# VH-VL binders against a5use3: the designs that were tried, part 7

Target 1, 222 residues: a5use3
Amino acid sequence: MVIHAIVPVKELHRAKQRLARVLDAHERRALSLAMLNDVLVALSYSPVSRIIVIGRDVETGHTARAHGAAFVIDQSAALNDALHQAAADIPDHAAALVAPSDLPLLGAEDVIALTCISGDKPGVAIAPAHDGGTNLLLVSPVVGWTFLFGPDSLTHHIAAARQRHLPVHLLRLPHLERDIDDIDDLIWLAQQPGDTSAQRLARMFLERKGAQLWQSSDMPPH

## First folded at step 20 (VH-VL)

Design q2
Fold by ESMFold2, fold request of step 21:
Structure q2 (fold): chain C 222 residues (1-222), chain A 117 residues (1-117), chain B 107 residues (1-107)
Amino acid sequence: as target 1 above (222 residues)
Amino acid sequence: QVQLVQSGAEVKKPGASVKVSCKASGYTFRSYAMHWVRQAPGQGLEWMGWINTYTGNPYYADDFKGRVTMTTDTSTSTAYMELRSLRSDDTAVYYCARDIGWGMDYWGQGTLVTVSS
Amino acid sequence: EIVMTQSPATLSVSPGERATLSCKASQRVDSYLAWYQQKPGQAPRLLIYDASYRATGIPARFSGSGSGTEFTLTISSLQSEDFAVYYCQQWYDHPYTFGQGTKLEIK
């Protein structure tokens, strides 16, 4: 199976807006780029043949090139249109892997697990999100596929696979089911084992803001 | 090698419409959106909107919404801007310009549209 | 709509000297700011993007700085070909508005 990964990246100034209560614009930008870096590292150690980053920021392009990824200018604010644009040059019989840029605990083993569950045959493998969405989507073959990210995307992607007579495999990856969108998520990320770029930034930011961010209502138990 | 070549100057009467073309060469047309910008004589630059060349979906600045239509023909790598219900204050040079996400790096030569009374 | 205000409207300087042009946004635009040069009878030319990066082929005497709401274009050691009108443009939100321009003239 030949796999092309697509990493869609939101405009940096629009990313992580719920964190604006505690992080300034520069800090949120740095966190978003660190998460992108961590996702690209994980993909580079996985069996993907090519990584395509699609976004609209100069620094997103620089980060993509630093990992040997292709960079495509996103012409729209619509995620599914961006995914179709990025997929335009993927060979008809190849697989596409969609990986969001904000999964800082993604590892190469997660991608390998998705590949293994599909068994090198036509099919769709999905790592669900906690909210009825899709964290990872592997589609083989990509030709004729319609990306349906958004509300209830897990259900929509399962239905799309069935309409194409493709088997569906679900792989629950709990460490990926938590997006980093608010202060509780940032605290959680800082306390997970590991030393990713995003984790180092999260720990640094929380330490600098200590009194207000480490209040008991926001702390993990014990 | 990237070139944007626009259609020639036009003279129109008030109430008419004009359609300006912008033919792209030297790059993959569908990979970059196209902006339209105008400049009245002796005035500054005014952003009119842009079109997604992959989907064909446009965005129009409010001052032009309802009077402008932007389209593309992917088979000829050509963008079009049509402005309807022309007025004397629509007399301007109209430019197409290629989007790169953080600026417009290549511009057409401009098309003078004169709206005579 | 984000309003971009340039100052001064006209700047008179001699060749070989330094010119400093200002652009202010009505709200934060972070680093999402481009600068263009337009000579008489020509289309605009991209000079600077993302506040401080020089576009391809732009001489090193052009530099951009600033972030947030206030931005500066600096031209060191002015050449005769640098006398033109300069525009800033924000890329933060639609519509992608231009400033009204600064005309750089020979003193």
Scores: ipSAE 0.736, ipTM 0.876, lowest interface PAE 1.2, mean pLDDT 92
Fold by OpenDDE, last read:
Structure q2 (fold): chain C 222 residues (1-222), chain A 117 residues (1-117), chain B 107 residues (1-107)
Amino acid sequence: as target 1 above (222 residues)
Amino acid sequence: QVQLVQSGAEVKKPGASVKVSCKASGYTFRSYAMHWVRQAPGQGLEWMGWINTYTGNPYYADDFKGRVTMTTDTSTSTAYMELRSLRSDDTAVYYCARDIGWGMDYWGQGTLVTVSS
Amino acid sequence: EIVMTQSPATLSVSPGERATLSCKASQRVDSYLAWYQQKPGQAPRLLIYDASYRATGIPARFSGSGSGTEFTLTISSLQSEDFAVYYCQQWYDHPYTFGQGTKLEIK
């Protein structure tokens, strides 16, 4: 199965706004780019044939190209419209994997697991978010598919798959389900195992700001 | 080479409508949004809005909402801007310009629209 | 909307001299700023994007700097073809507003 990965990236100045009380604009921008880097690293080690980054920032483009990904200039304010734009040159019968840029703990093994559960036959594989959203979406084939990201996107994507008589495969990835939106999330991220770009940056930010790290039971399963 | 070629000059009466075309070539039309900018004689640049060439969805500046319609014809790689209920202060050179996310890198040659009684 | 204010309105400089043009935003626009050059009877030309990157084909004598609300376009050594009107434009939020322009003329 030929898989094309799509990485939608919000405008950097609009990303991680909830962290504005903790991080300044430059720090938020850096964190967003670090997360993008981490996602691209994960995808580069996964069985995807092509990576397409869609966004509107110069640095996003630079980051994409640095990882050998194609960069598409986002013409849309809406995520789903952007995804359709990014998917425009994907072969009709190829698979599309949607991976948001703000998954700092995404690993190649996660993508591999998702591809494995889907198999080589037509179908939809989803890694659900904690709030009924969609963290990862694998659709095969991509032709005729309508992206339905947003609130309750899990239910919407499942329904869409069923309407097309495609089997649905769900894969829970707990380590991807926590959004990084506040200081506690940053602390959590910094405390997780590994040394991703986002984690290093989180640790640096917390150190500079004098935030104390505490032991947490919020460890993702491995 | 990238080119944006606009339609010719227009002379209109107040209350009339004008539709300016912008034919794109040298690149994939649907890969770049198209902006419209106007410039009254001796004045600065005024951003009117832009259109998503992939979806066809436009965004208009507030000053033009209700009077402007931006459209595209993907089969001919052409963007259109229609301005209705023309007034004398709509007299300007109208430009189409290609979006690159952080600027407009290619511009049409401009279309002079003159509104006079 | 974000108001972009350029200064001075007119700048008189001799060939070979340095020109410094200012663009100020009514609110922070980070680095989302572009500069354009417009010569009489011509369409604008993109000079600088993202505050400091030169567009393709733009001579090295043109440079952009600044972030937040204060931006500067610098022409290190003015050439005869550089006398034109210069506009800044913010790309931070809709509408993508222009400054009123600075006319660079021969002293």
Scores: ipSAE 0.916, ipTM 0.954, lowest interface PAE 0.5, mean pLDDT 95
Fold by OpenDDE, fold request of step 21:
Structure q2 (fold): chain C 222 residues (1-222), chain A 117 residues (1-117), chain B 107 residues (1-107)
Amino acid sequence: as target 1 above (222 residues)
Amino acid sequence: QVQLVQSGAEVKKPGASVKVSCKASGYTFRSYAMHWVRQAPGQGLEWMGWINTYTGNPYYADDFKGRVTMTTDTSTSTAYMELRSLRSDDTAVYYCARDIGWGMDYWGQGTLVTVSS
Amino acid sequence: EIVMTQSPATLSVSPGERATLSCKASQRVDSYLAWYQQKPGQAPRLLIYDASYRATGIPARFSGSGSGTEFTLTISSLQSEDFAVYYCQQWYDHPYTFGQGTKLEIK
């Protein structure tokens, strides 16, 4: 199955606003770009044929192109409209994988796992978020699909799949379910296994700010 | 070769409406939003709003809300800007310009709209 | 709305000399700033985007700098064709407001 990945990217100056108490604007911007980089790296090592990044920042475009991804200028503040715009050039019979740019721990294995459970037949595979949202969405074929990201998007996407008589496959990826919104989240990110760009930045920021590392009870199972 | 070609000059009476067209060529029309900017004689540039050429959804500056309508015809790769309830201070050159997310890289040649009694 | 203020209103410079134009924002706009050149009877032309990147086809003598609230357009060695009006525009938030412009004229 031919998979086209779509990576929607929020405007950098509007990203990670919840971290404003901990990180300045420059740091938040850097973190966002690092996360984007991590997602693109993961996708680059995944069985995707094409990566499409959609956003409105120069640096987002630079990052996309640096990874060989196509860059689409986002014309909308609405995520779903952006996704439809990005999907416009995807062949009708192809699959679309939506991967948000703020998944710092996304790995190729996650994408592979999602593609495996979906198989080669028409269907929808979803990695749910912890709050009833959608972290990853794989739709095959993309033709006729309506993106329904937002609150309760898991339920909405499942319903949409059913309306199209498509099987639904769910894949829990706990390491992707924690949002990075505060200092505790940054500490958590820094303490996770691996050495992603976002993790490196988190560690650097924490060191710079003299934050104490501790064991978090919120560590997701691997 | 990217080109934006606008409709010709207009002369209108106060209270009338004007609709300016902007025909795009040389690129995929729906891939770039379209802005509208006007410039009164001897004055600076004023941003009026823009339209999502993929969805057709416009965004208008507050000063023009209620009087302006931006639309597109994807079949002809044409953007339209209609300004209603024209006043003398609406006399200006109106430009369409292609959005690239961080600027407007291609501009129409401008359309002079003169509002006079 | 974000107010963009350009200075000076008019700048008189001799050919071959350096010109420095200022653009200030009423609030932080990070690097979301573009510069345009407009000659009489012509549409504006994009010069600089994201505060410091030259648009396609723009000569190297044009450079942009700044971040936050203070921005500068520099023309290192003025050519005859550079005498025009220059506008800055912020792309940080709606509405995408312009500065009032700086007229660069021959001294």
Scores: ipSAE 0.917, ipTM 0.955, lowest interface PAE 0.5, mean pLDDT 95
Fold by OpenDDE, last read:
Structure q2 (fold): chain C 222 residues (1-222), chain A 117 residues (1-117), chain B 107 residues (1-107)
Amino acid sequence: as target 1 above (222 residues)
Amino acid sequence: QVQLVQSGAEVKKPGASVKVSCKASGYTFRSYAMHWVRQAPGQGLEWMGWINTYTGNPYYADDFKGRVTMTTDTSTSTAYMELRSLRSDDTAVYYCARDIGWGMDYWGQGTLVTVSS
Amino acid sequence: EIVMTQSPATLSVSPGERATLSCKASQRVDSYLAWYQQKPGQAPRLLIYDASYRATGIPARFSGSGSGTEFTLTISSLQSEDFAVYYCQQWYDHPYTFGQGTKLEIK
């Protein structure tokens, strides 16, 4: 199965706005780019044939190209429209993997697991978000598919798959389910295993700001 | 080479409509949005709006909402801008320009629209 | 809408000299700013994007700086072909507004 990965990236000045109380605009921008970097690294070690980044920032483009990804200029503010635009040149028979850029703990193993559960047959594999959304979406084949990201996107994507008589595979990835919206989330991120760009940045920010680290293992909400 | 070629000058009466075309070549039309900018004689640049060439979805500046319609024909790689209920102060050179996310890198040659009684 | 204000309205400079043009935003636009050059009877030409990056084919004598609300276009050594009107435009939010322009004329 040939997989094309699509990484939609929100405009950097609009990203991570919920962290505005904790991080300034520059820090939020840096964090967003770090997360993008992490996602691209994960995808680069995954069984994907091509990576397509879609966004509207110069730095997003630079980051994409630095990882050998194609960069598409986003013409819309709507995520689903952007995804369709990005998928425009994906071969009809190929699979599409949608991976948002704000998954700081995405690893190649997650993508591999998703591809494995989907198999080589037509189907849809989804890593659900905690709030009924979609963290990862793998669709094979991509032809005729309508992206339905947004509120309750899990239900919508499942329904779409069923309408097309495609099997649906769900993969829970708890480490991807926690949004980074406040200082507690940053602390959580910093305390997770690994050393991603986003984690390093989070640790740096926390150190700089004198934030206390908690020893308790916090799990993302389900 | 990227080129944007616009339709010729127009002379219209007040209350009439004008439709300006912008034919794109040298690149994939649907990969870049198209902006429309006008410039009254001796005045500065005024952003009118833009259109998503992939979806066809336009966005209009408030000053033009209700009077302007932006469309595309992907088969001919052409963008269109129609301005209705023309007034004398609509007299201007109208430009189409290609979007690159952080600027407009290629411009049409401009179309003069004159509105006079 | 975000109001872009350019200064001065007219700048008279001799060939070979340095020209400095200002663009100010009514609110923070980060680095989402472009500069254009327009010569008489011609369409505008993109000079600078994202406040400090030169567009393709733009001579090194053109440079952009600034972030937030204040931006500057600098021409280090004016050439005869540089006398034109210059516009800034913010790309932070809709509508993508222009400054009123600065006319750079020969002294």
Scores: ipSAE 0.917, ipTM 0.954, lowest interface PAE 0.5, mean pLDDT 95

Design q6
Fold by OpenDDE, fold request of step 21:
Structure q6 (fold): chain C 222 residues (1-222), chain A 117 residues (1-117), chain B 107 residues (1-107)
Amino acid sequence: as target 1 above (222 residues)
Amino acid sequence: QVQLVQSGAEVKKPGASVKVSCKASGYTFKSYAMHWVRQAPGQGLEWMGWINTYTGKPYYADDFKGRVTMTTDTSTSTAYMELRSLRSDDTAVYYCARDIGWGMDYWGQGTLVTVSS
Amino acid sequence: EIVMTQSPATLSVSPGERATLSCKASQRVDSYLAWYQQKPGQAPRLLIYDASYRATGIPARFSGSGSGTEFTLTISSLQSEDFAVYYCQQWYDHPYTFGQGTKLEIK
């Protein structure tokens, strides 16, 4: 099965606004780009044939190209409109994998697992979010599909699949379910296993802010 | 080569409407949004709004809401801007310009619209 | 809306000299700023985007700098073809407002 990955990226100055009390604009921007980098790394090591990044920032474009991904200029602030735009040049028979840019702990194994449960037959595979949303969406084939991201998107995507008589496969990925929206989330991210770009930044920010709530082994090297 | 070719000059009376066209070539029309900018004689540039060429959804500046309509014809790669209830202060050169997310890189040659009694 | 203010309104400079144009925003716009050049009877031309990147085909003598609320367009050595009106535009939020322009004229 040929898979094209779509990575929608919010305008950087509009990303992570909930962290405004903790992080300044520059820090929020850096964190968003770090997360994008992490997602692109994960996808690069996964069985996807092509990666398409859609956004409106120069740095988003630079990051996309640095990872060998195609970059599409987003014409809309609406996520679903952006996804349809990005999917426009995907072959009708191919599959589409939607991976938002704010999944700092996404790994290649997660994408592989999602691909495996879906198989090579037509169908929809979803990694649900904790709040009834959608973290990852794999649709095969992409032709005729309507993206329904937003509140209760899990239910909406399942319903859409059913209307098209496509089987639905669900995969829980707990390490992807927590959004990074406040100081507690940032601390959580810093304390998780691994050393992604976003985790390194989170640890640096927390150190800078004087938050000593993680293990000594998780501290960034001096 | 990317080109934006606009329709010719218009002379209108107050209260009338004008519709300016902008034909795009040299690139995939639906891959770039289209902006409209006007410039009164001897004045600066004024952003009017833009249209998503993939979805057809427009966004208008507040000063033009209710009087302006932006549309596209993807079959002819043409963007349209209609301005209604024309006033003398609507006299200006109107430009279409291609969006690249952080600027407008290609512009039409401009269309002079003169509103006079 | 975000108000963009350019200064000076008119700048007189001799060929070969350095020109510095200012653009200020009423609120922070980060690096979401573009510069345009417009000559009489012509459409504007994109010079700089994202505050500091030169558009395709723009000579190296043009440079942009700044972030937040204050931005500068610099022409290191003015050529005869550089005398024109220059506009800044913010791309931070709708509406995408322009400055009122700076006229660069020959001294």
Scores: ipSAE 0.911, ipTM 0.952, lowest interface PAE 0.5, mean pLDDT 95
Fold by OpenDDE, look of step 20:
Structure q6 (fold): chain C 222 residues (1-222), chain A 117 residues (1-117), chain B 107 residues (1-107)
Amino acid sequence: as target 1 above (222 residues)
Amino acid sequence: QVQLVQSGAEVKKPGASVKVSCKASGYTFKSYAMHWVRQAPGQGLEWMGWINTYTGKPYYADDFKGRVTMTTDTSTSTAYMELRSLRSDDTAVYYCARDIGWGMDYWGQGTLVTVSS
Amino acid sequence: EIVMTQSPATLSVSPGERATLSCKASQRVDSYLAWYQQKPGQAPRLLIYDASYRATGIPARFSGSGSGTEFTLTISSLQSEDFAVYYCQQWYDHPYTFGQGTKLEIK
């Protein structure tokens, strides 16, 4: 199936506000962009045919274009409205993959796994969040679909799929289920395997702030 | 090419209403929000509000809430701004302008609205 | 609302000289700041967005700088067509307020 990925991006100055006690505005902005970069990298190595980034910041646009993604100017602060706006030019028969920009540990393999479990038939595949939300949503076909992100979005999307008589496939991806909201989350992110942009940034921030988690010799090679 | 063409000048009495249109062309209308900005004679620019052209949801500056209504007609790629209960200090050139997320890149030619007894 | 204050109200500069216009925000707006140029009888024209990026077609002599609450528009070498009124506008929060403008006139 042809998959179009949609990456909604919150305004950078409004992103990661819960980290305000730990990170200043510049740091939060940088972290958000790093996460966006990570998501776009993951998607670029996945079987998606097109990536659509929807946001409202110049740097978000630059980041999107740098990865070859289309950039749509967000006209609404409401996520679902943004998603519908972004999906407007997706062919009716194509699938849509919604991947929020704040998934710093998203990998191509996660997207591949989601596409595999869904198959080539019409259906909905979801990677649930830990709190009943939705981390990833794959809908095929996208025509007629209503995005229902928000509280209890897992249940709502399942219900929507059933209403459309579409099979539902669930894929648990534990490494995507932790939000980065406080210092413990940053530490957690920094301690996970890998070397994403967000991880590197988290490690740098923590180092600057006196959280010495590693010796220089323990840092992953470039 | 992108163009925003506004309706013609209006002369109104105090207490009346005026509805200014802004026809967009040269781009996908629903892909860009539309702002409304006014400018009294010899004065600066005043942001009035904007409208989401995809959803139709508007946002108004507090100074205009209750008196202004912004709407769109997607079939004609036209934005509308209605200002009610007009006062003499509403005399101004009213502009529509296309939103690009970090500025307004294309502007209508402006519509002069004169409110006088 | 965020109040934008421009200075000076009027700036007199000779052609070929450098002009520096100031815009101050009552609170932090990060880089969410645009500059517009308006000539008599015309609609405003976008000059700078995100504090420092030139809009399409804007000559290199125009430059924007600043972040937070202090912003500057600089015209390195004034041309005859540059004499106009300049406005700054913040895009950080609603309402998207303008400065009161700076009139750049020929000395």
Scores: ipSAE 0.835, ipTM 0.914, lowest interface PAE 0.6, mean pLDDT 94
Fold by ESMFold2, fold request of step 21:
Structure q6 (fold): chain C 222 residues (1-222), chain A 117 residues (1-117), chain B 107 residues (1-107)
Amino acid sequence: as target 1 above (222 residues)
Amino acid sequence: QVQLVQSGAEVKKPGASVKVSCKASGYTFKSYAMHWVRQAPGQGLEWMGWINTYTGKPYYADDFKGRVTMTTDTSTSTAYMELRSLRSDDTAVYYCARDIGWGMDYWGQGTLVTVSS
Amino acid sequence: EIVMTQSPATLSVSPGERATLSCKASQRVDSYLAWYQQKPGQAPRLLIYDASYRATGIPARFSGSGSGTEFTLTISSLQSEDFAVYYCQQWYDHPYTFGQGTKLEIK
């Protein structure tokens, strides 16, 4: 099976807005790029033949090229339109893998598991999100597929597969289900095993925030 | 070699419409969105909107909504901008320009539209 | 809508000297800023993108700096072909607005 991975990347200044309570714009940008880096590393060790990053930021393009990925300019910033645009150059008989850019704990073994559950046959393999969405989507063949990410996308993708007479395989990957949206999520990420770029950055940010707590002038001396 | 070639100058009366074409060559037309920008005589640049050349979906600046229509013909690699209900202050040079996500790297030569009488 | 304000409106300098052009945004645009050069009778030419990267073929004497709300285009040693109008444009949010321009002219 020939697999082309698509990694859609939101405009960096619009990403991680709930973290704006604790991280400034530069820190959120850095975190988003670190997560993209981690996803691209995981994909580079997986059985994908090609990685296509689609986005609208100069630094997103630089990160993509650093990993040998193709970079496509996102014309719409609408996720499903971007996915169809990126898929335009995928051969009809090939498979497409959609991997979000914000899965900091994605490993090559997750992609391998998704391909194994498909068994090299036509079909759709999905790693569901906790909220009825889709974390990973592998569709083989890609020809005729309509991407339906968004609210209730698991249900919509199952229906799309049925309409195309493709079997559906579900793979639960709990380590991919935690969104990094607030300080508690950063703490959780920092505490997980591993040494990804996003984890190192989360640990660094938390050290800074912790240090700021001690700088009260009301502490008595020893 | 990337090139954007626009249609020729037009003279119009108030209340009329104008449709400017922009033919692209030297690159994959559907891979890059197209912007439209105008410049009144002696004035600066004004962004009018852009069109997604893969989907055909436009986005219009608020000052032009209701009066502008942007379209593409993928088979001829041509973008179009139509401005309706013309006023004398629509007199300007109209440019098409190729989107690269963070700037407009190639521009058409410009089309002068004059609205008078 | 994000208003981009350029200063000065006109800058008179001699060839070989340094020119400094300013662009201010009405709200933060991070690094999402481009600079263009326009000569009489010509379309604009992209000089700088993402605040500080030179477009292909732009000489090193052109440099961009700044972030947030304040941005600068510097031309370190003016050549005769550099006398033109310069525009900044923000790429942060729709509409992608331009500044009003700075005319760089021979003193």
Scores: ipSAE 0.761, ipTM 0.888, lowest interface PAE 1.1, mean pLDDT 92
Fold by OpenDDE, fold request of step 21:
Structure q6 (fold): chain C 222 residues (1-222), chain A 117 residues (1-117), chain B 107 residues (1-107)
Amino acid sequence: as target 1 above (222 residues)
Amino acid sequence: QVQLVQSGAEVKKPGASVKVSCKASGYTFKSYAMHWVRQAPGQGLEWMGWINTYTGKPYYADDFKGRVTMTTDTSTSTAYMELRSLRSDDTAVYYCARDIGWGMDYWGQGTLVTVSS
Amino acid sequence: EIVMTQSPATLSVSPGERATLSCKASQRVDSYLAWYQQKPGQAPRLLIYDASYRATGIPARFSGSGSGTEFTLTISSLQSEDFAVYYCQQWYDHPYTFGQGTKLEIK
């Protein structure tokens, strides 16, 4: 299976707005780029043939190119439109993997697991989000597929797969299900195993701000 | 060689409509959005809006909403801007320009639209 | 909308001298700022994007700086072909508004 990964990236100044109470604009921007970096690193070590980053920021482009990814200028604020735009360059028979840029704990093993569960046959593999959304989406083949990210996207993608008579495979990845939206999430991220770019920044930010570290029971460690 | 070639000058009466074309070449048309900017004689640049060349969805500046329509023909790699209910203050050079996310890197040569009674 | 204000309206400098043009935003636009050059009878040309990056083919004598609300375009040593009108444009939010322009003329 030939897999092309698509990484949609929001405008950096609009990313992680919920962290505005904790992090200033520069810090939020840095965190977003760090997360993008982490996702790209994970994809680079995964069995994907090509990585396509779609966004509108210069730094996003630089980050993409630094990892050998193609960069597509996003013409729309709508995620699904962006995804279709990015997918336009993917061969019809190839698979598409959609990985959002804000998955700081994404690892190559996660992508491998998703590809393994999907197999080499046509099908859809999904890593669900905690809120009924979609963290990862693997579609094979990509031709004719309609991206349906947003609220209840899990259900919508499953339905779309069924309409195309494609088998659906679900893979729970708990370490990817927690959004980084507040100080508790940032603390959680910092406390997880590993040393991703986002984790390093989280730790630095927390240290700088004098935040206390404690164990979180909300999500299991990576 | 990236080029944007616009249609020729237009002279219109008040209340009429004008449709300016912008033919793109030298790149993949659907990979870049197209902006429209106008400039009244002796005045500055005014952003009118832009169109997603992949989806065909436009976004118009508030000042032009209801009077402007931006469209594309992907088969000919051409963007169009139609301005309706023309007024004398619509007299300007109209430019199409290619979007690169953080600027407009290629511009058409401009189309003078003169609105006079 | 975000209002972009350029100053001065007209700047008179001699060839070989340094020119400094200002662009101010009514609100923070981070680095989402572009500069354009326009010569009489010509379409604008992109000079600087993201506040400080030179566009392809732009001479090194052009430089951009600033972030937030204050931005500067600097021409280190003015050449005869640099006398033109310069516009800034913010790309932070719609509408993507322009400054009113600065005319750089020969002293």
Scores: ipSAE 0.912, ipTM 0.952, lowest interface PAE 0.5, mean pLDDT 95

